VHH binders against Protein HEAT-INDUCED TAS1 TARGET 1 (HTT1). Designs and how they scored, part 20

Target 1, 277 residues: Protein HEAT-INDUCED TAS1 TARGET 1 (HTT1), of Arabidopsis thaliana (Mouse-ear cress) (q8lfw5)
Amino acid sequence: MESLLECFAITDGKCHPDCLKANNEQEDYDACQSAALVAVSLISSARVIFKIDSKYTEYSPQYLVDNVGKEEVEGEMDQPSCQYTVGNLLSYLVENVWTKKEVRQREMDQQRREFTVKDCFEFAFKKGLPRNGHWAHVGCIFPVPPFACQIPRVPMKGEVIEAANVSEALKLGMQQPAAARLHLFSPEFDLVGEGIYDGPSGNETRYVGLRDVLMVEAEKIKGETVFTVQICYKKKTSFVKVSTRSMILPLNGDDESQVTEPACLLVDFCIPRFSIN
Short names: E, the ipSAE of ESMFold2; O, the ipSAE of OpenDDE; V2, 0.75 times the mean of E and O plus 0.25 times the DockQ between their complexes.

## First folded at step 11 (VHH; framework vhh_vobarilizumab_d1)

Design q01 (from p02 with G54S; at its last look DockQ between E and O 0.79; V2 from the best seeds 0.00; counts 0 for: pae E 2.1 > 2)
Fold by ESMFold2, look of step 11:
Structure q01 (fold): chain B 277 residues (1-277), chain A 118 residues (1-118)
Amino acid sequence: as target 1 above (277 residues)
Amino acid sequence: EVQLVESGGGLVQPGGSLRLSCAASGFTFSDYRMAWYRQAPGKGRELVAGIYTSGSTTYADSVKGRFTISRDNAKNTLYLQMNSLRPEDTAVYYCAAFRYPSGWEDYWGQGTLVTVSS
């Protein structure tokens, strides 16, 4: 089955034109894609750091997007269409990829599920992950093939470790990067440049929402801890220094991050901790 | 060749003090976050104290107020000042260096034994 797995592998710029067009039209990753991308980055990092993988190994974020939150179906793997064969792969490609016109295939797929980076870690610990390239790339607009259940997955065992505050987050981030979510305000975030993002200011602040980030460094500035985070926003990756002071956030109530009491700009700190055996 | 060499361990009575040093070579010290871990017999390694490249520090709850981590980038040396030592601080103390997100590198010393007993 090695040649079949290689047929499913797709590199940048070589996917079907309809898929490339759909991905290029997307201004930013949605919440599920963002969580999955951060989760696989942290899993790859932790596995090489703790010597579980001998080299940096990329895992599939689209597998998480497609499968987190779904219940497994007993006996599904026994059906002929669920076998990972050349014939089934070709049938899938003919029926779903090569005969499709320029339609919004992504909008015809099933309704999206909501999940977090933590949910992605828990799913990976339960089900394992395929390597990147063994599953469709992130943002693929085509339906999950019936034989997908037989695509090989790397088993993973561990637990999610969370931090309730900045002090504990510093401990989590010492040996490996940590996940967090950042409250974004416009125009403040777009204007931060090389400075420190302090969140909302003035009367014309608009709450953009939460974005998944990687906490990669910390420093003290005038006695206060400032985190450096790696963030992908509008599909552009950058590093931003973020204040950790507690403040009242003027949330507009259009997402799950609505808080009327003192909070930090960075919330939901967590890491994956893999079992050695 | 990368080396982390701990020194300063030994036998000390409860309430005493020790200062651990970790001499680093073979890498750009200022680019690495540094930490002290310890491992008591029959237990796993635990973080004692860490210091980020920019100087921000973190401590295990069990050592806060008694231990102080510091670094001297000019001497490529990491320190741990341990005051008010207790028998439960008895462990092998390891110096560690981490570089992330670039490089995915970690380096560990061979450890120095600290024994706190009468």
Scores: ipSAE 0.489, ipTM 0.799, lowest interface PAE 2.1, mean pLDDT 80
Fold by OpenDDE, look of step 11:
Structure q01 (fold): chain B 277 residues (1-277), chain A 118 residues (1-118)
Amino acid sequence: as target 1 above (277 residues)
Amino acid sequence: EVQLVESGGGLVQPGGSLRLSCAASGFTFSDYRMAWYRQAPGKGRELVAGIYTSGSTTYADSVKGRFTISRDNAKNTLYLQMNSLRPEDTAVYYCAAFRYPSGWEDYWGQGTLVTVSS
């Protein structure tokens, strides 16, 4: 069954021309895609650390994008439409490949679901992850085939460990890659270059949102802990030094009355911890 | 060919001091973050101290102010200065090296025993 599925699996980076077109038109991965990318990277690394995998394995971020935040349907795998049959495959092809679609329904649907790296970890531990080569590429606009549930998933057993502050994050990040979320402000982030990103600096600043990042390194600069993070932003992967001293006032929505406590630019530190057995 | 060799462990009285060393070979030492872990009898392995490639350090709360981690990249050596030792510090201490290449890479020493007892 696995061999049969592999024959029809969408290989990494190879998808329908419409997916490629959509990807080219998009300037950036959305927050969920970014979270998923960070999550699978950290998961893969952690699995090597715990000697579960012998080498770095690419797991499917798009699988997370497609499934995280969706309600679980009991018995989904037992549904006739979920079976890998020639009939189901042909139906899928006729409806989604051979017929021109006017609306990028999949992308629209994905944008409505917000989730974090933590959510990705929790989901992965619950459902497992397929290999990247067995799922659509990141940003694929094709609807997920009903028989996609038959695609093999690698089971994962573990838990999410969170850090409450920078000090704890330094500890967590020592033995394995750690994730964080970064408050992005424009144009300050775009202009940081080799400097230290320290958040908003003027009246023309625009809040972009939270983006998931990989914590790569830590250093002390003038007594301040500065993290070097890897971020995928505007389809570019870069390394940026981020201040931990700079504090911002996160607003809950457009209501100025809902001012939360000051927060660091980096928040929500976490790692996937796999069980040894 | 990669090797981490701990030394400096032994028996010490409470309040005493020890300096652990970890000699690294077979890899580019400066490219790795280094750490000391310890494992006491019947307990799991825990982080004692870590030092990033930049030299930034982190410590377990239980050893803050007493232990100091340092590295000499020219000598490919990691150190742990342990002062004001307590019986609860008794453990096998392990040197570890971590790196982010195309994935994750880690190396571990065989450990050195530190016993704090009157």
Scores: ipSAE 0.563, ipTM 0.818, lowest interface PAE 1.0, mean pLDDT 86
ESMFold2 (binder alone), look of step 11: mean pLDDT 87; pTM 0.877

Design q02 (from p02 with G54R; at its last look DockQ between E and O 0.74; V2 from the best seeds 0.00; counts 0 for: pae O 2.7 > 2)
Fold by ESMFold2, look of step 11:
Structure q02 (fold): chain B 277 residues (1-277), chain A 118 residues (1-118)
Amino acid sequence: as target 1 above (277 residues)
Amino acid sequence: EVQLVESGGGLVQPGGSLRLSCAASGFTFSDYRMAWYRQAPGKGRELVAGIYTRGSTTYADSVKGRFTISRDNAKNTLYLQMNSLRPEDTAVYYCAAFRYPSGWEDYWGQGTLVTVSS
């Protein structure tokens, strides 16, 4: 099992050229990859902060992308192709990672399931996660190997802690980074630069959707709380200051139910809280 | 070496006030979030108040309106002004410093005892 893990470590960060080219050319937001990336970042952070890991350890976001929401089938692990063996691992690597293999858009779309950062935490607490070198995340989508359930995983025990409002989110983020989702409006977000993202500002505003973010810092500016979030948007990772004011958000122009109560630009705050052994 | 040294604890009657100080050395104070935690006998550690690197603050519900956290980056000192003290505030109070992701380190003081009794 050690030699299999070393084989995966060699492929870490090395994506099949066709998958890399296709991924670099796609423009669509991938909610599942975004949630998985945020989740593993927070898991790695929390585990080192609370001394569960002795050093910062990267866990596999690709494992989450491949497995969150998948139901286990009795007897699946007994099939020869589903056994975690050197032969099966090498066959998978040759066929899907190292060999020039054409990847169709339909196969990429079929691997994309909708799940949240919270779902990723719950999965990790239930099933554990492999280290990143043992199940590489490279921005490509591969067919899930039939032996995926047998890949060694670090067991994880804990619970998801959520915050209902900004005041509680500040508590969540004091000792560790926190996850949140950001209501994104165009062109306002594209224009924010070094300023404070304050959401929609006119009739030409377009709602882009929710995006997963890492809440990394908070400031009080002129009496208002402003969060700094890390976000990956249009393939670029940046830090953006975000207003926490309650406001009426124009999420849909033809649905009056969307304007009945105030909301914040940042929602769905959560962190993983690990049980200490 | 990193040091966080708390002071200002003691015995006080209910309704009284105390000001805790935490003198920090051995790290760049302005880069760290700072917080006060407390631990009462037989209970777990809990956040009392925190202050982010650029001044945003948070408080436990039980101390809101009574306690004020502040920091003086020029003196590398964290403060906790504790007003309207109650017997339930009796605990050892710890100063803590946090920084992420660089270093992934937290620093803790040895604590100062606050006793509020009639």
Scores: ipSAE 0.568, ipTM 0.828, lowest interface PAE 1.7, mean pLDDT 78
Fold by OpenDDE, look of step 11:
Structure q02 (fold): chain B 277 residues (1-277), chain A 118 residues (1-118)
Amino acid sequence: as target 1 above (277 residues)
Amino acid sequence: EVQLVESGGGLVQPGGSLRLSCAASGFTFSDYRMAWYRQAPGKGRELVAGIYTRGSTTYADSVKGRFTISRDNAKNTLYLQMNSLRPEDTAVYYCAAFRYPSGWEDYWGQGTLVTVSS
């Protein structure tokens, strides 16, 4: 079944032309996509560290995007529609590939759910993860096929370990790759370059939101711990130095999307800790 | 090819000091964050101290103020200065190297035994 499923897997941008076009027109991955990307990277890395995997393995971020936050349906695997059959496949193709739809159903569904890297880890430990080659590419706008539940998943046993502060985050980061969430402000983040990102700087600043990042390095600059993080923003992967001393101030008190209390730019540190098999 | 070789372990009395060394070879030492782990009998492996590529350090709470991690990139050597040793510090100490290539890369030494006993 695995080999058969691989024949129909859409990965690495190999998807329907309309899906590719839509994806290319998108300026950025949303927060969930970004979280998922960070999550699978950290999971893969952690599994290597714990010698579960012999090498870095690409797990499917889109699987997380598609499933995290959804209500669990009991007996889903037992549903006839969930079976991998020629009939089900053809039905899926007719409805979603061969028939042009104006509505991007998958995208709409994704917009309704918000989740974090932590959520991704928890989900992965519960449900496992398929390999990237067995699932749709990140940003795919086509609905998930009903037989997707039959796609093999690699079981994962572990728990999420969280750090309460920068000091704890440093410790976690030494053990394995760690995640954080970064408060993103524009245009300050875009203009930081090789400098240190220290948050908003004026009235023209716009709060973008929280973005999940990978903790790469830490250094002391003028007595301050500065983290180098890897971030995917505007479909660009970059490394940015982030201040741990800078506190965020509310820009617009009436904007519900903005932080209302002083906070560090980096928050919600966590790692996926795998159990010994 | 890649090799981490710990040395400096041994028997020491409580309150004594030891200096562990880890000689690295087979990789670009300066590109890796380094750490000391330890494993006591019947316990899991735990982080003792870490040092990033750019020199930042972190310590387990149990060793703060007593242990100091340092690195000499020119010598491809990691050090752990252990002062005011306690019986609970008894363990096999491991040197580890970590890097972010395409994923995560880690190397481990074979360990050196530190025994703190009267």
Scores: ipSAE 0.164, ipTM 0.621, lowest interface PAE 2.7, mean pLDDT 85
ESMFold2 (binder alone), look of step 11: mean pLDDT 87; pTM 0.877

Design q03 (from p02 with S102T; at its last look DockQ between E and O 0.80; V2 from the best seeds 0.74)
Fold by ESMFold2, look of step 11:
Structure q03 (fold): chain B 277 residues (1-277), chain A 118 residues (1-118)
Amino acid sequence: as target 1 above (277 residues)
Amino acid sequence: EVQLVESGGGLVQPGGSLRLSCAASGFTFSDYRMAWYRQAPGKGRELVAGIYTGGSTTYADSVKGRFTISRDNAKNTLYLQMNSLRPEDTAVYYCAAFRYPTGWEDYWGQGTLVTVSS
């Protein structure tokens, strides 16, 4: 099926104009896309660092967006319209990629299916991931092709390793990047510049929410560990230094998030650890 | 070309101290995270201590409070001060350098043997 993959790859990186327009008008944060992008970045990095891939290999974040949290249906792969054939590929491309469609017809349940970077790792270890060129059907979440379960995937085996605190997070991030989530507060995050993001700083602070980040470096400043994280926020990717001190977080918009106990701005540290053979 | 050369290993009695050094050459030392790993007979390599380019450190639980990692970027040298040594610290100790996030290469020394025995 190399010829079929080459036909599919011809549309790689191209998206229907209406999907591009709708995506560009989308809010600056989508939890599923954020988690998927961080996850594939860490998977690609870890696989080359630990010499599982011979070179940096890009995997499809769209495959994660489309499939995490979904269960395989018995017999689905055997349906005629679900077979990975030139005819079915062409029908999908004509109907969904090359022909204009209303981009606002996305399935609401798929959009509202929330998952984390950890969920993406667990999925990748269970199901594998296609290379980015092999799963680039539209760049939009919908529609997923009926033959999706037959697209070639690189198998991946391993486990998610988590850290409960900063000290253990430093261990996880020594040899490879680690994922975390960052509590974002406005306007403090927008104003941090080259300084250290310290989170909320008074009564005029607004909680924005959690954002997935890549922990890429660490410093010790005045006895405190300060992480440098890579974050995409308001469609701009940047590196930000983040304080790791414990503090009371005024989360405001979520009763479960409005705890009175000290918490760190960075939470949910994890890495993918691939099996050693 | 690239070299990591460990020194300072040897035989020491329980409760004693050793200071390991790792001399680095052939790469830009200050751009790399540095770490000490060890491998006991019949076991895999495990992280003992690591130090980031910005000086933050991490330690295996088994050595916290007894071992101290440090680096001297001017001398291209990594250190491990090992105090209160125990028989279970017996292993070959390896110096490692990790390039992430600026690259994907890693470098390893040949190791220095530390034996803690009466």
Scores: ipSAE 0.631, ipTM 0.848, lowest interface PAE 1.4, mean pLDDT 79
Fold by OpenDDE, look of step 11:
Structure q03 (fold): chain B 277 residues (1-277), chain A 118 residues (1-118)
Amino acid sequence: as target 1 above (277 residues)
Amino acid sequence: EVQLVESGGGLVQPGGSLRLSCAASGFTFSDYRMAWYRQAPGKGRELVAGIYTGGSTTYADSVKGRFTISRDNAKNTLYLQMNSLRPEDTAVYYCAAFRYPTGWEDYWGQGTLVTVSS
């Protein structure tokens, strides 16, 4: 079955020309896509660290995008439509690939589901992850085929470990790469260059949102802990130094009345911890 | 080819001090974050102290204020200054090196025994 599935597996980065075109028209990955990308990277790294994998393996971020936050349907795998058959494949192709679709339904559905790197880890531990080559590329606009449930997944056993603060994050990030979420402000983030990103600096600042990042390094600059993070923003991967001293007031929605406690630019530190046995 | 060799362990009385050293070879020392781990009898291996390539340090709560991790990149050597030692600090101490180049690399020493006893 694996060999048969491999024959029809979507090669990494290859999809229908219209899908690729649509993806290329997007200026940025959304928050979920970014989270998924960070998650699979950290998972792959962690698995090597714990000697589960012998080498870095590319797992499918799109699988997470497609499935995280969805309600589980019991018995889904037992449905005839979810079986990997030539008939089901052809039907899928006719309906979704060979027929032009006016609406990017998949993208719309994905935008409605918000999830974090933590959610991705938890999901991966529960459901496993397919290899990237066995799933659609990140940003694919085509609906998930019903027989996608038959695609092999690598089982994963572990738990999510969270850090409450920068100090704990430094500990977590020592033996394996850690994830965080970064409060992005424009144009300050765009203008930071090789400097230290320290958040909003003026009245013209715009809050972009939280983006998931990979913590790569930590250094002391003038007594302050500064993290170097890897971020995918505007479809560009970059390394940015981020201040941990700078504090912002998170806005909980449109209600200015909810005074939230000042928060660091980096929040929600976590790692996937795999069990050895 | 890659080697981490710990030294400086031994028997010390409570309240005493030790300085551990880890001599690294076979890899570019400056590119790796370094750490000390310890394993007491019947317990799991735990992080004692870590130092990032950028110089930031982290410590277990149990050793904070007593232990100091440092590195000399020119000498390819990691240090752990241990002051005010306690019986509960008794363990085999391991030097470790970590790097994330297009994946993960980790190296571990064989360990050095530290015994704190009256």
Scores: ipSAE 0.809, ipTM 0.927, lowest interface PAE 0.6, mean pLDDT 88
ESMFold2 (binder alone), look of step 11: mean pLDDT 87; pTM 0.875

Design q04 (from p02 with Y100L; at its last look DockQ between E and O 0.79; V2 from the best seeds 0.70)
Fold by ESMFold2, look of step 11:
Structure q04 (fold): chain B 277 residues (1-277), chain A 118 residues (1-118)
Amino acid sequence: as target 1 above (277 residues)
Amino acid sequence: EVQLVESGGGLVQPGGSLRLSCAASGFTFSDYRMAWYRQAPGKGRELVAGIYTGGSTTYADSVKGRFTISRDNAKNTLYLQMNSLRPEDTAVYYCAAFRLPSGWEDYWGQGTLVTVSS
């Protein structure tokens, strides 16, 4: 089994040209990849912080992208094509890495499978996660190889802890980073620079959507809590200060004010809490 | 060498007050979040109060309105003012320092005992 894992390492970075072209033609934002990256980051951080892992250990976000929302086929690991063998590896590489394929089907499948950071945590607690490198070695890992069921996974037990508001989110983020989602408005977010992102501000505001963020720090400015979040937007990772002021958000792109419940720019706060064994 | 040294613990009657201090050395104090945790006999360690590097604070529900966390970055010292003490507050109180998102640097003191009894 170790020699077969070494074969995966040899193929690292050798991606089919059609997969490379499709990746380069993807939109700036992919919700599944975003959620998976945030989830793995928080899992790795929490496991080292709480001494479950002795050192910072990277887990595979691609495994989450490929598998969240998919059920295992009954008896699949017993089938000959599901065995982790040199023959099955070569068949997979010929069919999916070295042969030109319609890559738009893979992109469409990803877009139809939307999941959250919470979903990723729940999946990890149910199925475990492989270490990074064990799952990412083939480059373009779509479709999922039949022998994937034999890739070692680190078992993980725990629960997702959520916060309903900023006050509770401050508790969640004290000892470990926390996930949240941020309501993005254009052009305000593009123009924030080193200031505080305050959301929509006028006639030219357009709602971009929700983006996964890591809540990293909090400060009190003029009596109000301001979170610093890490966000990847337009393929650039940055740190942004975000207002926690309650406000009316024009989420349907309507420029006219409507009577809606006040909301915060940051929502869906959560962390993974691991069981100590 | 990193050190977190708690002081100010002791015996106090219900309804009384106590002020805990935590003297920090061996790291850049202002870069770290600071917190007080406590552990009662037979129970797990729980967060009592925390203070972020920029001054935002959080408290366990059981101590809100009675305890106040503060920090003095010039003196590298963390404080916990405990008012209206109850027997349920009896525990060993620990000072902790965290640097995130690094997650790699957490420091803990040895603890100071607070006993609330008649």
Scores: ipSAE 0.598, ipTM 0.833, lowest interface PAE 1.6, mean pLDDT 79
Fold by OpenDDE, look of step 11:
Structure q04 (fold): chain B 277 residues (1-277), chain A 118 residues (1-118)
Amino acid sequence: as target 1 above (277 residues)
Amino acid sequence: EVQLVESGGGLVQPGGSLRLSCAASGFTFSDYRMAWYRQAPGKGRELVAGIYTGGSTTYADSVKGRFTISRDNAKNTLYLQMNSLRPEDTAVYYCAAFRLPSGWEDYWGQGTLVTVSS
């Protein structure tokens, strides 16, 4: 059964033509995809650190995209639709592979669900993660097969540790890679190059949103802690130095009147901590 | 072969000072963040101090203001200056190296014993 299920796993560049087309037309991964990518990377690294895995293992970010934020269905494994049968397979193929669909339903569903790296960690600890090769590639627009629940998942036991500030983040990030969320402003982020990203600089600035990043390194520049982060933005992975001194006033939702306390450009620091026992 | 060799440990009186060294070999020292950990009897291993490749440092609250971590990339050596030592600082101190490429690498020394006692 595992081998059969693997046959339906779609890896990067080997998905259905429509899926590839959609992926190519997309300018960027959405926030959820980015979060998932960061999450699986950090999880894999942490597992090596804790000697759970002998080497870096690629876990499926798309699995997180597909499942995080969804309501849990009790007895899902017992549902007839979840069973790997010829009938279910054929139905899936007819509906999703052999029939051209104009609507990217999966993408729409993904856009409606908002989650963070933290959410990804929590979900992974609860449900486990399949290996990347056992799940659709990130950005796949096809609906999840009904028997996807039968795909093996690697169980994970742990908890999310959060840092409240830069100082705590430095500690957390020492022994394992840490995640953060970065407030992105355009064009300032696009123009930073090898400089230090320090947020908005003028009236023409546009807020892009929060993007999940991997904390790579930290240095002291003129007395300021500067983080180097890895970010995937506009389908480009880059390393950017980010100021921790620059403060912004985040807006709460659509209500411009609700001004929160000043915040750093980097927020929501966290790591996955695996249990030894 | 990757090696981390700690030195400088020993017996010291309360209020005294020690300087630990960690000599690294077998890897590109400058590419790794370095840290000192310690493990006291009956306790778990805990972070004492860390220094990133970019030079940023972090300290456990219990040692902040008393300990200083530094690195010399030219000598492939990590240091821990320990001042105002307290009995509760008694532990085996370990040097550790961490690197984040596409994955994670970590190396640990064998440790050096620091005993603070009157």
Scores: ipSAE 0.742, ipTM 0.899, lowest interface PAE 0.7, mean pLDDT 87
ESMFold2 (binder alone), look of step 11: mean pLDDT 86; pTM 0.867

